# VH-VL binders against Glycolipid transfer protein 1 (GLTP1): the designs that were tried, part 21

Target 1, 202 residues: Glycolipid transfer protein 1 (GLTP1), of Arabidopsis thaliana (Mouse-ear cress) (o22797)
Amino acid sequence: MEGTVFTPCLEGMKHVKSDQGEMLTKPFLELCKTILPVIDKFGAAMTLVKSDIGGNITRLEKNYLSDPDKFKYLYTFVQVEIESKIAKGSSSCTNGLLWLTRAMDFLVELFRNLVAHQDWSMPQACADSYQKTLKKWHGWLASSTFSMALKLAPDRKKFMDVISGSGNIQADMERFCAEFGPFLHDNHKFLASVGMDDMKAS
Short names: E, the ipSAE of ESMFold2; O, the ipSAE of OpenDDE; V2, 0.75 times the mean of E and O plus 0.25 times the DockQ between their complexes.

## First folded at step 17 (VH-VL; framework fv_dusigitumab)

Design x2 (from w5 with heavy chain E99W; at its last look DockQ between E and O 0.03; V2 from the best seeds 0.00; counts 0 for: pae O 12.3 > 2, placed apart)
Fold by OpenDDE, look of step 17:
Structure x2 (fold): chain C 202 residues (1-202), chain A 124 residues (1-124), chain B 111 residues (1-111)
Amino acid sequence: as target 1 above (202 residues)
Amino acid sequence: QVQLVQSGAEVKKPGASVKVSCKASGYTFTDYDINWVRQATGQGLEWMGWMNPNSGNTGYAQKFQGRVTMTRNTSISTAYMELSSLRSEDTAVYYCARWGYSFGEWSQYGMDVWGQGTTVTVSS
Amino acid sequence: QSVLTQPPSVSAAPGQKVTISCSGSSSNIGDNYVYWYQQLPGTAPKLLIYDNNKRPSGIPDRFSGSKSGTSATLGITGLQTGDEADYYCGTWDTRLSAGYVFGGGTKLTVL
């Protein structure tokens, strides 16, 4: 069967929610891990993004492993930390989940741009996606650093050639965006409902 | 010619909803965000939110969260802004405006094209 | 009450230069590009300046923008009667509940 770099993501999305529709911690984190190899294809441009995503995944995973039964569901991290009044901490799982979600927002939007705007350059696609997602939460330092990193973005054609593989990369990218987006929306909705969706970078 | 054409004036009762349309022409609808801005009589501009016509993603000003919904129909290049639970304070001219882009890395053209505005009057 | 502060009004005679200030904070003007809009009486706003100091096509060079720190300035030279309008600065804000913010607007009167 033909596949692309998104095949693991597409398969992973099938198991993110429980039968009752609850976001599951382990499947969600595993799903997010599947995007890391895709990010690598951007080269140096996405090193910081990869590091951020990886770091937040590691944070959540570490806490999950401390009590898998307790943290079976993704939002339990937030609930527990709110109760303990530590949710707003920079090292909190709530913070980790928020920024993981935001980073994924950026990536989803980036791939949407690449699919929808065939005439856009990679920097344009990146800039647009950043403007609509991470930028509003980043300070000048983070924004400047991110901007600098994005200047190292690969050529669009070259990048697409690398990730195309034997499958239909356009279809997979579109599907990825369509199916991953709702998970992020759910995360934001929940975080917002408890007042944790509007924290900025410190 | 690039333009945004908005729906006509609305008169609503308090508690009702209003849905304003904004039809784009002269450019690729999905290439630009649509922003909504309102202006009460004799007052300044107030940003309400943005909508990405391609993805449908939105960002709302906190003041309007829970009351505003921004949508689009790409087949007819039309954006919509619905505001519910209307109050007298919602009486204003409502504008749609596209957020322009350049092919430069970080160049943003801002709200470079505006609709003509839609007057919404909320009165008992 | 606007996030960005503008003088309520400025005035000058035809041919003169005027400046309109826009004061903000690090989370808005400090972090983001500033935009300027002109609104003639009874019309929709028009973009005058984008990305701090760039002019859209059709905007004459007598309009200029600059940014320093957490403040921005719109300059208008060779003032004309047709320049009488309201002027708004705007930018994104990265504070809590981040969004786009406008200044309170400045009414320019040509004497």
Scores: ipSAE 0.000, ipTM 0.506, lowest interface PAE 12.3, mean pLDDT 91
Fold by ESMFold2, look of step 17:
Structure x2 (fold): chain C 202 residues (1-202), chain A 124 residues (1-124), chain B 111 residues (1-111)
Amino acid sequence: as target 1 above (202 residues)
Amino acid sequence: QVQLVQSGAEVKKPGASVKVSCKASGYTFTDYDINWVRQATGQGLEWMGWMNPNSGNTGYAQKFQGRVTMTRNTSISTAYMELSSLRSEDTAVYYCARWGYSFGEWSQYGMDVWGQGTTVTVSS
Amino acid sequence: QSVLTQPPSVSAAPGQKVTISCSGSSSNIGDNYVYWYQQLPGTAPKLLIYDNNKRPSGIPDRFSGSKSGTSATLGITGLQTGDEADYYCGTWDTRLSAGYVFGGGTKLTVL
C-alpha cells in the first residue's frame, strides 16, 4: 500500500478544529472512522474495542445528522444535555463521547508502548495499555473478557509488516500519538470542567 | 422478563393519523433507543426511525420525514409513533424494537427485543 | 430498492446446509457490524446473529454468521422444518443520514 495504515488518519487530523480551536463534530467523527482500519489489523483481539468505538461513533453521528447546524461543534452535545439534565444517562451523547474518548486513550497508549518497547510482544503491549487506561473503568466481567481477547493478538513482527506499507511506520506511529493524544486530552478537559469525566459503567 | 407491549389494532380512513404505543418493562427504559419498523402484508421490513428515550431526540428515515413523530413518556416507560396523512399504502404491521447496547459487555446487540406488532389498516 | 441485496428465496431438505448472502457497500456492511433477524410466519422478527457472527443466548450453534468485505453470510446447518422463515440482514448505513437498512429478505423453504 502507499504510505502506512496511519496515512488516512494523519490526513484527517488537519481538519478537526476550527480556526478558533473548537472541536468540529463532523471532522472529528470522520477522523475516528479512519482509525477503524488500524484496529482491524489486530484481528480478533480488538473485536470488542472496534464494536464499542463503532457504536459510539454511530450514536454521535446519528444525533449530529438530526441537526447538523446545531451540533457543528462537538461539545454542544454535552452542553445541551447538561442544560436538559440528561447528560448522565447511559444513552446520552455525553456518555458516548466519554467512552469513545476512553477507547481511543487505550489505542494511543498501545502505540506509545510499541514505539517505546521494541522488545514487547503484542499481548504484552495491549495488556499494559489496558491496565493504564480502560481497566479502572471496567468491572470484573469486562476486564476478564478483554484479558481473554488479548491472547488472540497477532505476532508483532507480522503486524508491523502489514501496517508499514511503503511508508515510515515509526514516524507515523509517533505522529499519531503526538497529534491524536491532545485531541483526547481536550475532550477529557472539557468533560471534567462540567463534571462528566468520572462516570463508570453501570 | 424484558418485553415491549404495543397497543391494539387500528382501522383508519385516508387522511387521518394513527398513534401506536409501546410500553417497556423489565429494564430501564431510558437506557436504550427505541426503533420503529413496519411491514406491509407480504413485504419486507422497513425502518422508520429511532428515538432516544433519555433525550427525546429522534432520527427519521427520509421517506417518513414530515409525516412521522416519535415521542415518549418516561414516567410510564412508553414510546409512541404517530403517522399522519395516512394513505392506503400505510397499511402494515408496525413494530417497536429496542436497540441493545452495553458498554460493560462491549457489544451492540442490534434490535434485540421486539414488540408484538400493531396492525394498522387504512381503508375507506 | 433494498440497499442490501439478498436472494429472494432458498430451499433445501431437512438435515441439509444452506447459506444466505447479503451484499452491500462500504458505507454499510463494509464499515458497520451486520445483524441477522429470523421471522417465523405470523410472528415478530427475532434477533438471530449480532456483531457479524455472535449468537444471542438461546440460538443454537447450527446458525452462524460471517462477513467479508462488503458481503455477509448467514449459515444454517442441520435444517429443520421449524427453520422455515424469512431471514433479514440489517446494518447502519452512514450514507443515508445514519439510517438503518434491511435486506429485502430471504424466504427459506424446508422441503
Scores: ipSAE 0.015, ipTM 0.608, lowest interface PAE 7.1, mean pLDDT 87
ESMFold2 (binder alone), look of step 17: mean pLDDT 93; pTM 0.953

Design x3 (from w5 with heavy chain Q108H; at its last look DockQ between E and O 0.72; V2 from the best seeds 0.00; counts 0 for: pae E 4.4 > 2)
Fold by OpenDDE, look of step 17:
Structure x3 (fold): chain C 202 residues (1-202), chain A 124 residues (1-124), chain B 111 residues (1-111)
Amino acid sequence: as target 1 above (202 residues)
Amino acid sequence: QVQLVQSGAEVKKPGASVKVSCKASGYTFTDYDINWVRQATGQGLEWMGWMNPNSGNTGYAQKFQGRVTMTRNTSISTAYMELSSLRSEDTAVYYCAREGYSFGEWSHYGMDVWGQGTTVTVSS
Amino acid sequence: QSVLTQPPSVSAAPGQKVTISCSGSSSNIGDNYVYWYQQLPGTAPKLLIYDNNKRPSGIPDRFSGSKSGTSATLGITGLQTGDEADYYCGTWDTRLSAGYVFGGGTKLTVL
């Protein structure tokens, strides 16, 4: 493969926002899809993470497809559901977006750790990332499940060798963190502005 | 107890429409999507589409696009699937199935509750 | 035919272990949770496995699920005559169609 596993993601970041700076649903979801193959490189350790992210992507996507014009912009999901007083529902797109965002927070932080801390093992990087992101929103069962999965984390060196491809994996990881982070920040900022950013697990 | 109860068997002529109902009980109707799956005799399961009772949003398999309509009446916790322009090939047992969502649990519940099925026979 | 591929049939004697494979692609099994459904003769499907490897309440631990890459496997140990049924894998597809897909089904015969 030309480049690294991040190449599709890095290219996808260019189209996430409209000319007016609005988060676009389709490009954002497509962007999130590009990270799924990267997650796959972690092997069994990230199977549930990948599946969860995929599930939330699918949830948002199938709702988007129900009316693409209506849901052209990402935050319309939330706005519509708030207006209808269903945003906090167990089947809401608001929750889907929130937890997709949170999962992506974890991934961004994970790769940030891998870049910043060359001496950390994979489990250390994963644990720290989880601590800084998802853990505070998870219950004990979810946390325990993660801890078990963490035991299956790949060797750092082997992992890096797998994802390096022909490009500069360090640079791409750094760029991924730098450019993807702001999108997640915007999601959180918006969700917070409407009182939806602190919803608990359901 | 949680259950989905579907309407009775239907016999239709080609070109007609059929509307199958699926009444939910024992749980909050709006918390779960409703999927429709059919199965011809001796054949496998075929997904037709989904409907969210809360938003009313729907999505249909491409094969049924233009012929299927999924709706709901939240006041009576009932989902409906209408299939038009019926063909002999539409002869099958039609199932509704709820699909739950979970957030923050590393889980998606899948289609965990199914209706008993509705036999639809299309014959001239 | 089906988006997900299953063997059409498997068989084993009581007490033995059987596995049923389900192969797909990155956009379905690769990206999403895999589910398994059991359909006893003349009955509606029943959720057997969810979230790749979790069992709903009431499903015995003889049933197990696993996922690796774009493939999933259902395992049944201590096979019983009552396990004779059709088994289907299923999952959502992340393609723009965003549809649910089933395997073709596997008929399990207990010898």
Scores: ipSAE 0.862, ipTM 0.931, lowest interface PAE 0.6, mean pLDDT 95
Fold by ESMFold2, look of step 17:
Structure x3 (fold): chain C 202 residues (1-202), chain A 124 residues (1-124), chain B 111 residues (1-111)
Amino acid sequence: as target 1 above (202 residues)
Amino acid sequence: QVQLVQSGAEVKKPGASVKVSCKASGYTFTDYDINWVRQATGQGLEWMGWMNPNSGNTGYAQKFQGRVTMTRNTSISTAYMELSSLRSEDTAVYYCAREGYSFGEWSHYGMDVWGQGTTVTVSS
Amino acid sequence: QSVLTQPPSVSAAPGQKVTISCSGSSSNIGDNYVYWYQQLPGTAPKLLIYDNNKRPSGIPDRFSGSKSGTSATLGITGLQTGDEADYYCGTWDTRLSAGYVFGGGTKLTVL
């Protein structure tokens, strides 16, 4: 592989905002898709996370395709659903965006842990990341399911070797966290401004 | 108790239109997308499109673009699929199916509840 | 036209095991949940496997699913005559025009 497993998503980050700083739907979703191969390197341990991310991307993308001109800007999904009083529905695009953002928060925090704590095992890094990001939004069943999935976590050294390719994995991982994190923060800031950032799992 | 109940069989002539209804019960109709899928005799399943009952937004398979319209009436929890300019090859059983999701609980159920099907026969 | 490839038919005796394959691409099976549907003769399809490998309530554990890369597999053990049906894989395709896609279907015969 040329570069690292992060190379496609680092390239994709250049396109997610308009010149005026607006989050663009299609580029943002394409960026999220480029992290799916990174998740694959965790194997069975991250099947839940990958599937959840994929399903949320699909939810947003099919709705984007229903009217691409209308939904050019990512937050238009939320604004339209607020105006129509359907944003709190369990199948809403607002929920899809919220949970996609939360799942990506988990990944960003996971890679921050791997960068900052060279001595942590993969289960330790995953568990800490989960506790800081997703756990407060999950009920007992979702939390227990995640804990069981951690039993399948890969060896950290093997994982790091696999994702490195021919590039500088440390630098790319740091760039991923530094560049993707602010996009996720912007999503949360917008959702909070309309009272949609506190919905729990249903 | 979750159920989708479709309208009865239809016989149409070529060039006509058909509108199939799909009434939901036992769940919150506006929380789940409705998909429409058809199946000609002895053939496989063919996805036609989806409709979001809250927004009314739709997405149609390219094959049906321009001939299909998917709508709903939320006050009676009913979805509709209308296919126009019917041809003999549109003879099929038409299904509605609910798209099931459980965000945050690690579950995306797909088409978890199906209607019983509506036979549409197009003959001259 | 289906973008997911399944064998047209499989068969085995009661009590035996079969597998049914479903082959796709990165934009569908690779990146999305895979679902399996069972259609008994004269009946609407029903969800058999969701999220690659999970069973809805009421589906016995002799039905299983798995996914690797861009390919998915349905496994059925302890075959019963009541398992004679058509089986379809399905998933979303995230490319611009595809929407939801089904495999062509596999007819299971229990001899």
Scores: ipSAE 0.174, ipTM 0.700, lowest interface PAE 4.4, mean pLDDT 88
ESMFold2 (binder alone), look of step 17: mean pLDDT 91; pTM 0.939

Design x4 (from w5 with heavy chain Q108Y; at its last look DockQ between E and O 0.47; V2 from the best seeds 0.00; counts 0 for: pae E 5.0 > 2)
Fold by ESMFold2, look of step 17:
Structure x4 (fold): chain C 202 residues (1-202), chain A 124 residues (1-124), chain B 111 residues (1-111)
Amino acid sequence: as target 1 above (202 residues)
Amino acid sequence: QVQLVQSGAEVKKPGASVKVSCKASGYTFTDYDINWVRQATGQGLEWMGWMNPNSGNTGYAQKFQGRVTMTRNTSISTAYMELSSLRSEDTAVYYCAREGYSFGEWSYYGMDVWGQGTTVTVSS
Amino acid sequence: QSVLTQPPSVSAAPGQKVTISCSGSSSNIGDNYVYWYQQLPGTAPKLLIYDNNKRPSGIPDRFSGSKSGTSATLGITGLQTGDEADYYCGTWDTRLSAGYVFGGGTKLTVL
């Protein structure tokens, strides 16, 4: 592998905002897709997270493709659905964006844990990041399901070897967190400004 | 308990239109997308498009763009597919199928519940 | 000319195992989860496998799914005469103007 597993997403981050700073739908979704191979390196432990991310990407993308000119800007999905009073529906693009953003919060916190706590096992890093990010939005059934999946987490040293490739994995992981985190913060700030950042699992 | 019940068989002449209904029960209709899939006799499945009952948004397969309209009436939990300018090759069984989503619940179920099918025959 | 390629037919005796392949591209199977549908004669399709390898409630564990790269596989063990059906793979395709795509279907005959 040339570079690290993060190399495609670090490149993708350069394109997600317009010159005026607006989040662009297609580049943002393409960036999110580049994270799926990173999740794959966790194996069975992250099947649930990958399915959740993939499903939310699919919902947003199929709706984007229904009218690409209308939905050029990511937050237009939310604005249109608020005006139509359908943003809180469980099939909404607003929910899709919210839950995609939350799943990415989990991944960013996970990689922060791996950088900051080199003595933690993979299950410890995953459990801590889940507790800090997704757990508060899940009911007991989803939380219990995730706890069982953690038992399948890969050995940390083997995982780090697999994702390093020919690049500097520590530096790339730090850049991922530093660059992707602000995009997620922007999403949450916008969603909060319209009262859509506090929904729990449907 | 969860089911989709479609309208009855239709016989149409070339050039006419057909509108098939799909009534949902046992679940919250606006929570799941509806897909329409058709199957000509002895042939495979052909996806026609999707409709989000909450928003009314649709996406149509390129082959049907301009001839198909997918709508709903949320007050009676019913989806509709209308195909216009019918021709003999439109003779098929038409299915509606619910597309399952699980925001925050770890699963994306696919087309997990199908209607029984509606036979549309186009003949002169 | 289906976007997803399946063998037209496969057969085996009761009790045996079969696999059914589904070949696609990076924009469909590569990037998206794969689903499998069973269609018994004269009936509507039924979801058999979702998210590459998960079974809905009521589907016995002798049905399995897997995915590698741009290909997916449905496995059926302990074949029964009631398994005689058409089997379709399906997935989303993320290219512009694309949508949901099915394989051409595989007729399973249990002899």
Scores: ipSAE 0.170, ipTM 0.707, lowest interface PAE 5.0, mean pLDDT 88
Fold by OpenDDE, look of step 17:
Structure x4 (fold): chain C 202 residues (1-202), chain A 124 residues (1-124), chain B 111 residues (1-111)
Amino acid sequence: as target 1 above (202 residues)
Amino acid sequence: QVQLVQSGAEVKKPGASVKVSCKASGYTFTDYDINWVRQATGQGLEWMGWMNPNSGNTGYAQKFQGRVTMTRNTSISTAYMELSSLRSEDTAVYYCAREGYSFGEWSYYGMDVWGQGTTVTVSS
Amino acid sequence: QSVLTQPPSVSAAPGQKVTISCSGSSSNIGDNYVYWYQQLPGTAPKLLIYDNNKRPSGIPDRFSGSKSGTSATLGITGLQTGDEADYYCGTWDTRLSAGYVFGGGTKLTVL
């Protein structure tokens, strides 16, 4: 592979916002799709995370495709659902966006930890990342299952060797964290502004 | 009890349209998407599309794009699937099935409740 | 023809274990949760497994699901005559306009 596993993601970040600075639905979802192959490199440990992310992407995408013009901008999902009083629904796009964002929080934090803490084992990095992100939103069952899955994380060195490709994986991870983080922050900021950022598991 | 009850068997001529209904009971109709799946005799399952009862949003399989319309009446918790320009190949049992999504406990997109099926026969 | 590939048939004697495979690609099984459906003769499909490996209430623990990469597997232990049915895997595909896709189905015969 030319570059690293992050190359598609890094390229995708360039088109996520409109000229006016608005989050675009299609580019954002496409960007999120690019992280899925990266998650694959974790093996069985991240199978559930990948499926969760994929599921949320699917939900948002299928709704986007129902009316691409209407849902050109990412936050329109939320606005429309709030107006219709369905944003808190168990199958809402609002929830889909929220949990997609939260899952990505975990991944960004994970790679941030891997970059920042060269001495940490993969389990340490995963555990810390989970603690700082998803854990507080998960119930006991989900948390237990997640924690168990994380124990199956690959060896750090082996993992790094797999994802390095021909590029500079450390630089790409750092860049990923630096550039993807702000998108997630914007999502949270918006969701919070409309009272949707603290929704619990349904 | 949670159930989906579909309308009765239909016999149609080629070129006609058929509209199948699916009435939900025992749960909050708007909390689950409705999928439509058909099955020709002796054949496998074929997904046709989804409809969200809350928003009315739909997504159709490419094969049926332009011929299928999925709607709902929330006041009576009923979903509808209309298929136009019927062909002999459209002869099948048509199912509605609900699909939910659970957040925080891992995603759930399974079709966990199915209607009993509606036989649609297209013959000249 | 089906996006997901299943063996057309499997068979085993009562009490034995059977495995049904489901092969797909990154855009479907790779990216999304896998579901399994049981269809007894003359009946509507029934959800057997959801989210790769979870059983709905009422489904006995003889049924299990797993996913690895772009493939999924349904396992049935302690095979019973009542298990004779068609089994379908299914999932969403992000490259098919977010369409749902089924496997071709596997006919399980209990010998």
Scores: ipSAE 0.595, ipTM 0.878, lowest interface PAE 1.0, mean pLDDT 94
ESMFold2 (binder alone), look of step 17: mean pLDDT 92; pTM 0.944

Design x5 (from w5 with heavy chain G104S; at its last look DockQ between E and O 0.03; V2 from the best seeds 0.00; counts 0 for: pae E 10.4 > 2, placed apart)
Fold by OpenDDE, look of step 17:
Structure x5 (fold): chain C 202 residues (1-202), chain A 124 residues (1-124), chain B 111 residues (1-111)
Amino acid sequence: as target 1 above (202 residues)
Amino acid sequence: QVQLVQSGAEVKKPGASVKVSCKASGYTFTDYDINWVRQATGQGLEWMGWMNPNSGNTGYAQKFQGRVTMTRNTSISTAYMELSSLRSEDTAVYYCAREGYSFSEWSQYGMDVWGQGTTVTVSS
Amino acid sequence: QSVLTQPPSVSAAPGQKVTISCSGSSSNIGDNYVYWYQQLPGTAPKLLIYDNNKRPSGIPDRFSGSKSGTSATLGITGLQTGDEADYYCGTWDTRLSAGYVFGGGTKLTVL
């Protein structure tokens, strides 16, 4: 494979925002899809994480497809649902976006840790990332599931060897963190502005 | 108890339309998507589409695009699936099934509650 | 024909273990939770496994699910005559034509 596992993601980041700086639904979801193969490299440890992310992508995508013109922009999901007073629902796109964002927070933080802390084991990096992101929002089942998954984390060196490809994996991870982070920040900022960022909906 | 109760069997002529109802009880109707799945005699399960009771948003399998319409009446917790331009090949048992998600628990419940099925027979 | 591929049939004697495979692709099994459904003769499908490997209330621990890559497996231990049924795997697909997909179904016969 040319480049690294991050190459599709890095290329996808270029098209996420409109000329006016608005988050576009389709490009953002496509971008998120590009991270799924990267998650796969963690093996069994991240199976549920991947499935969760995939599920939220699917949720947003199928709703997007119901009216692509209406939902051209990512935050329209939230705005429409707020107006209809259904944003906090257990099947809402607002929750889908929020939890997709949170899951991506975890991944960004994970790779940030891997870059910043070369001496950390994979479980350490995962645990720290989880602590800083998803843990405070998850219930006991998810937390327990994560703890179990942590035991299945791949060896750091082996993992890095797998994802390096022919490119510079260190640089790509840094770039991923630097460029993807702002998108997540924007999502959180918007969600917070409408009172949706702190939901713990089940 | 949580359940989905569907309307009774239908016999239709080719070219006609059929509308099947699915009434939910025992849970908050708007918290779960409704899926429609059909099964011809001796055949496998075939997904037709989904509907969100809150937004009314829908998505249909490509095979049924243009012929199927999924709607709901939230006041009576009832979902509807209408299939038009019926063909003999549409003869099947049609199921509604709810599907939910727990974001905080990393759980997608899948289609965990199914209706009893509605037999639709299309014959000349 | 089905997006997800299952063996058409499996069989075993009572008390034995059987496995039913479900193979897909990255855009479905790879990306999303896998579900298993049991359909007893003449009845509506019943959710057997969700979230790849979780059992709903009332489902005995004889039933298990696993997922690896683009494949999923249903395991049934201590096979009982009452387990004779059709089993379907299912999941969502993350392609732009997002939809739910089922396997072709596996008929389990208890010998």
Scores: ipSAE 0.771, ipTM 0.910, lowest interface PAE 0.8, mean pLDDT 95
Fold by ESMFold2, look of step 17:
Structure x5 (fold): chain C 202 residues (1-202), chain A 124 residues (1-124), chain B 111 residues (1-111)
Amino acid sequence: as target 1 above (202 residues)
Amino acid sequence: QVQLVQSGAEVKKPGASVKVSCKASGYTFTDYDINWVRQATGQGLEWMGWMNPNSGNTGYAQKFQGRVTMTRNTSISTAYMELSSLRSEDTAVYYCAREGYSFSEWSQYGMDVWGQGTTVTVSS
Amino acid sequence: QSVLTQPPSVSAAPGQKVTISCSGSSSNIGDNYVYWYQQLPGTAPKLLIYDNNKRPSGIPDRFSGSKSGTSATLGITGLQTGDEADYYCGTWDTRLSAGYVFGGGTKLTVL
């Protein structure tokens, strides 16, 4: 492939904010979709992460398509649901945005681990990232299942070869973390400002 | 039909290495992890590590890191465990055991098929 | 000492019921499924219970498992002399590099 597996998401990051700095729903969801092929390179080890990300993208996108003008800005989902007193529901767009953001935190930390720890195996990099990001929000069922999934992680050397293509994978992973991280931080800051950043799995 | 058959007993001197084989039959070898567990006479079970036959990935118990290597040959459905720098306290029965999971069914099936065990005796 | 704590022995008469406990921590039993293994004298271990409370095919329903917090319990009803064995709990530990841990084992004697 031309470039790396990150090339589409690095391009997508350029479009997620309006000229006034507002997070745009459609471009943000399209950016998140570009991560799904990256997750696929992990194979079965990331089945739970892929399913969670895909489900929350679908939830937000379905609601966006019901009124694209109304939901042009990402955080409008949350504002409307707070006003309607439904933001804390397990099927809310607020909950969908929160869990999508948390799953992406895991991926950002995973790629930081791969860049920073040349000597770590893929299972080790995944386990450390999970511990730092998702584990505190997961109950015992999800945590137990993730622990077993780590044994399905691909060989690190083969994985890195597959995702590199013709590009500089180290530089692209560093850019991914540096550029995507702030978007996730913005989501958490907004959710915290309205008291919605602290919900656990149902 | 599903079984794991291990290589025969070994007698070794301290400082030597031993390599135990574990041949799988009756199932798709690459669909299940292989664990290695040992048991000294009159004692409990001690987990040594796991190996994924599809990827070749391993995870070793800290006690054995640097001394154990777990490998496989998928063309003959066989897993291997090699333990180096043997000491008298490595005298034990060594078991291989397969382990499966299904994320879509939220099931982790545990070590459901065990080999018959391989006795390794380390004496000078 | 074992990461998972089991009583060293239990006993009961044929036809009676016995329970075997397994105590651990949040990083093992708390976070993960618990498994139980039976080891008859002179044989390899055999899986009795997986995913806390599920039975493999061929394991009779007089064997049961449960989990609460950081503790797990194996229950055996209708005891038979053939149940005389060592019983081990096992689970994964989510700490980096810890791996799989077994309890110390419980010897069941059917009197």
Scores: ipSAE 0.006, ipTM 0.497, lowest interface PAE 10.4, mean pLDDT 86
ESMFold2 (binder alone), look of step 17: mean pLDDT 92; pTM 0.942

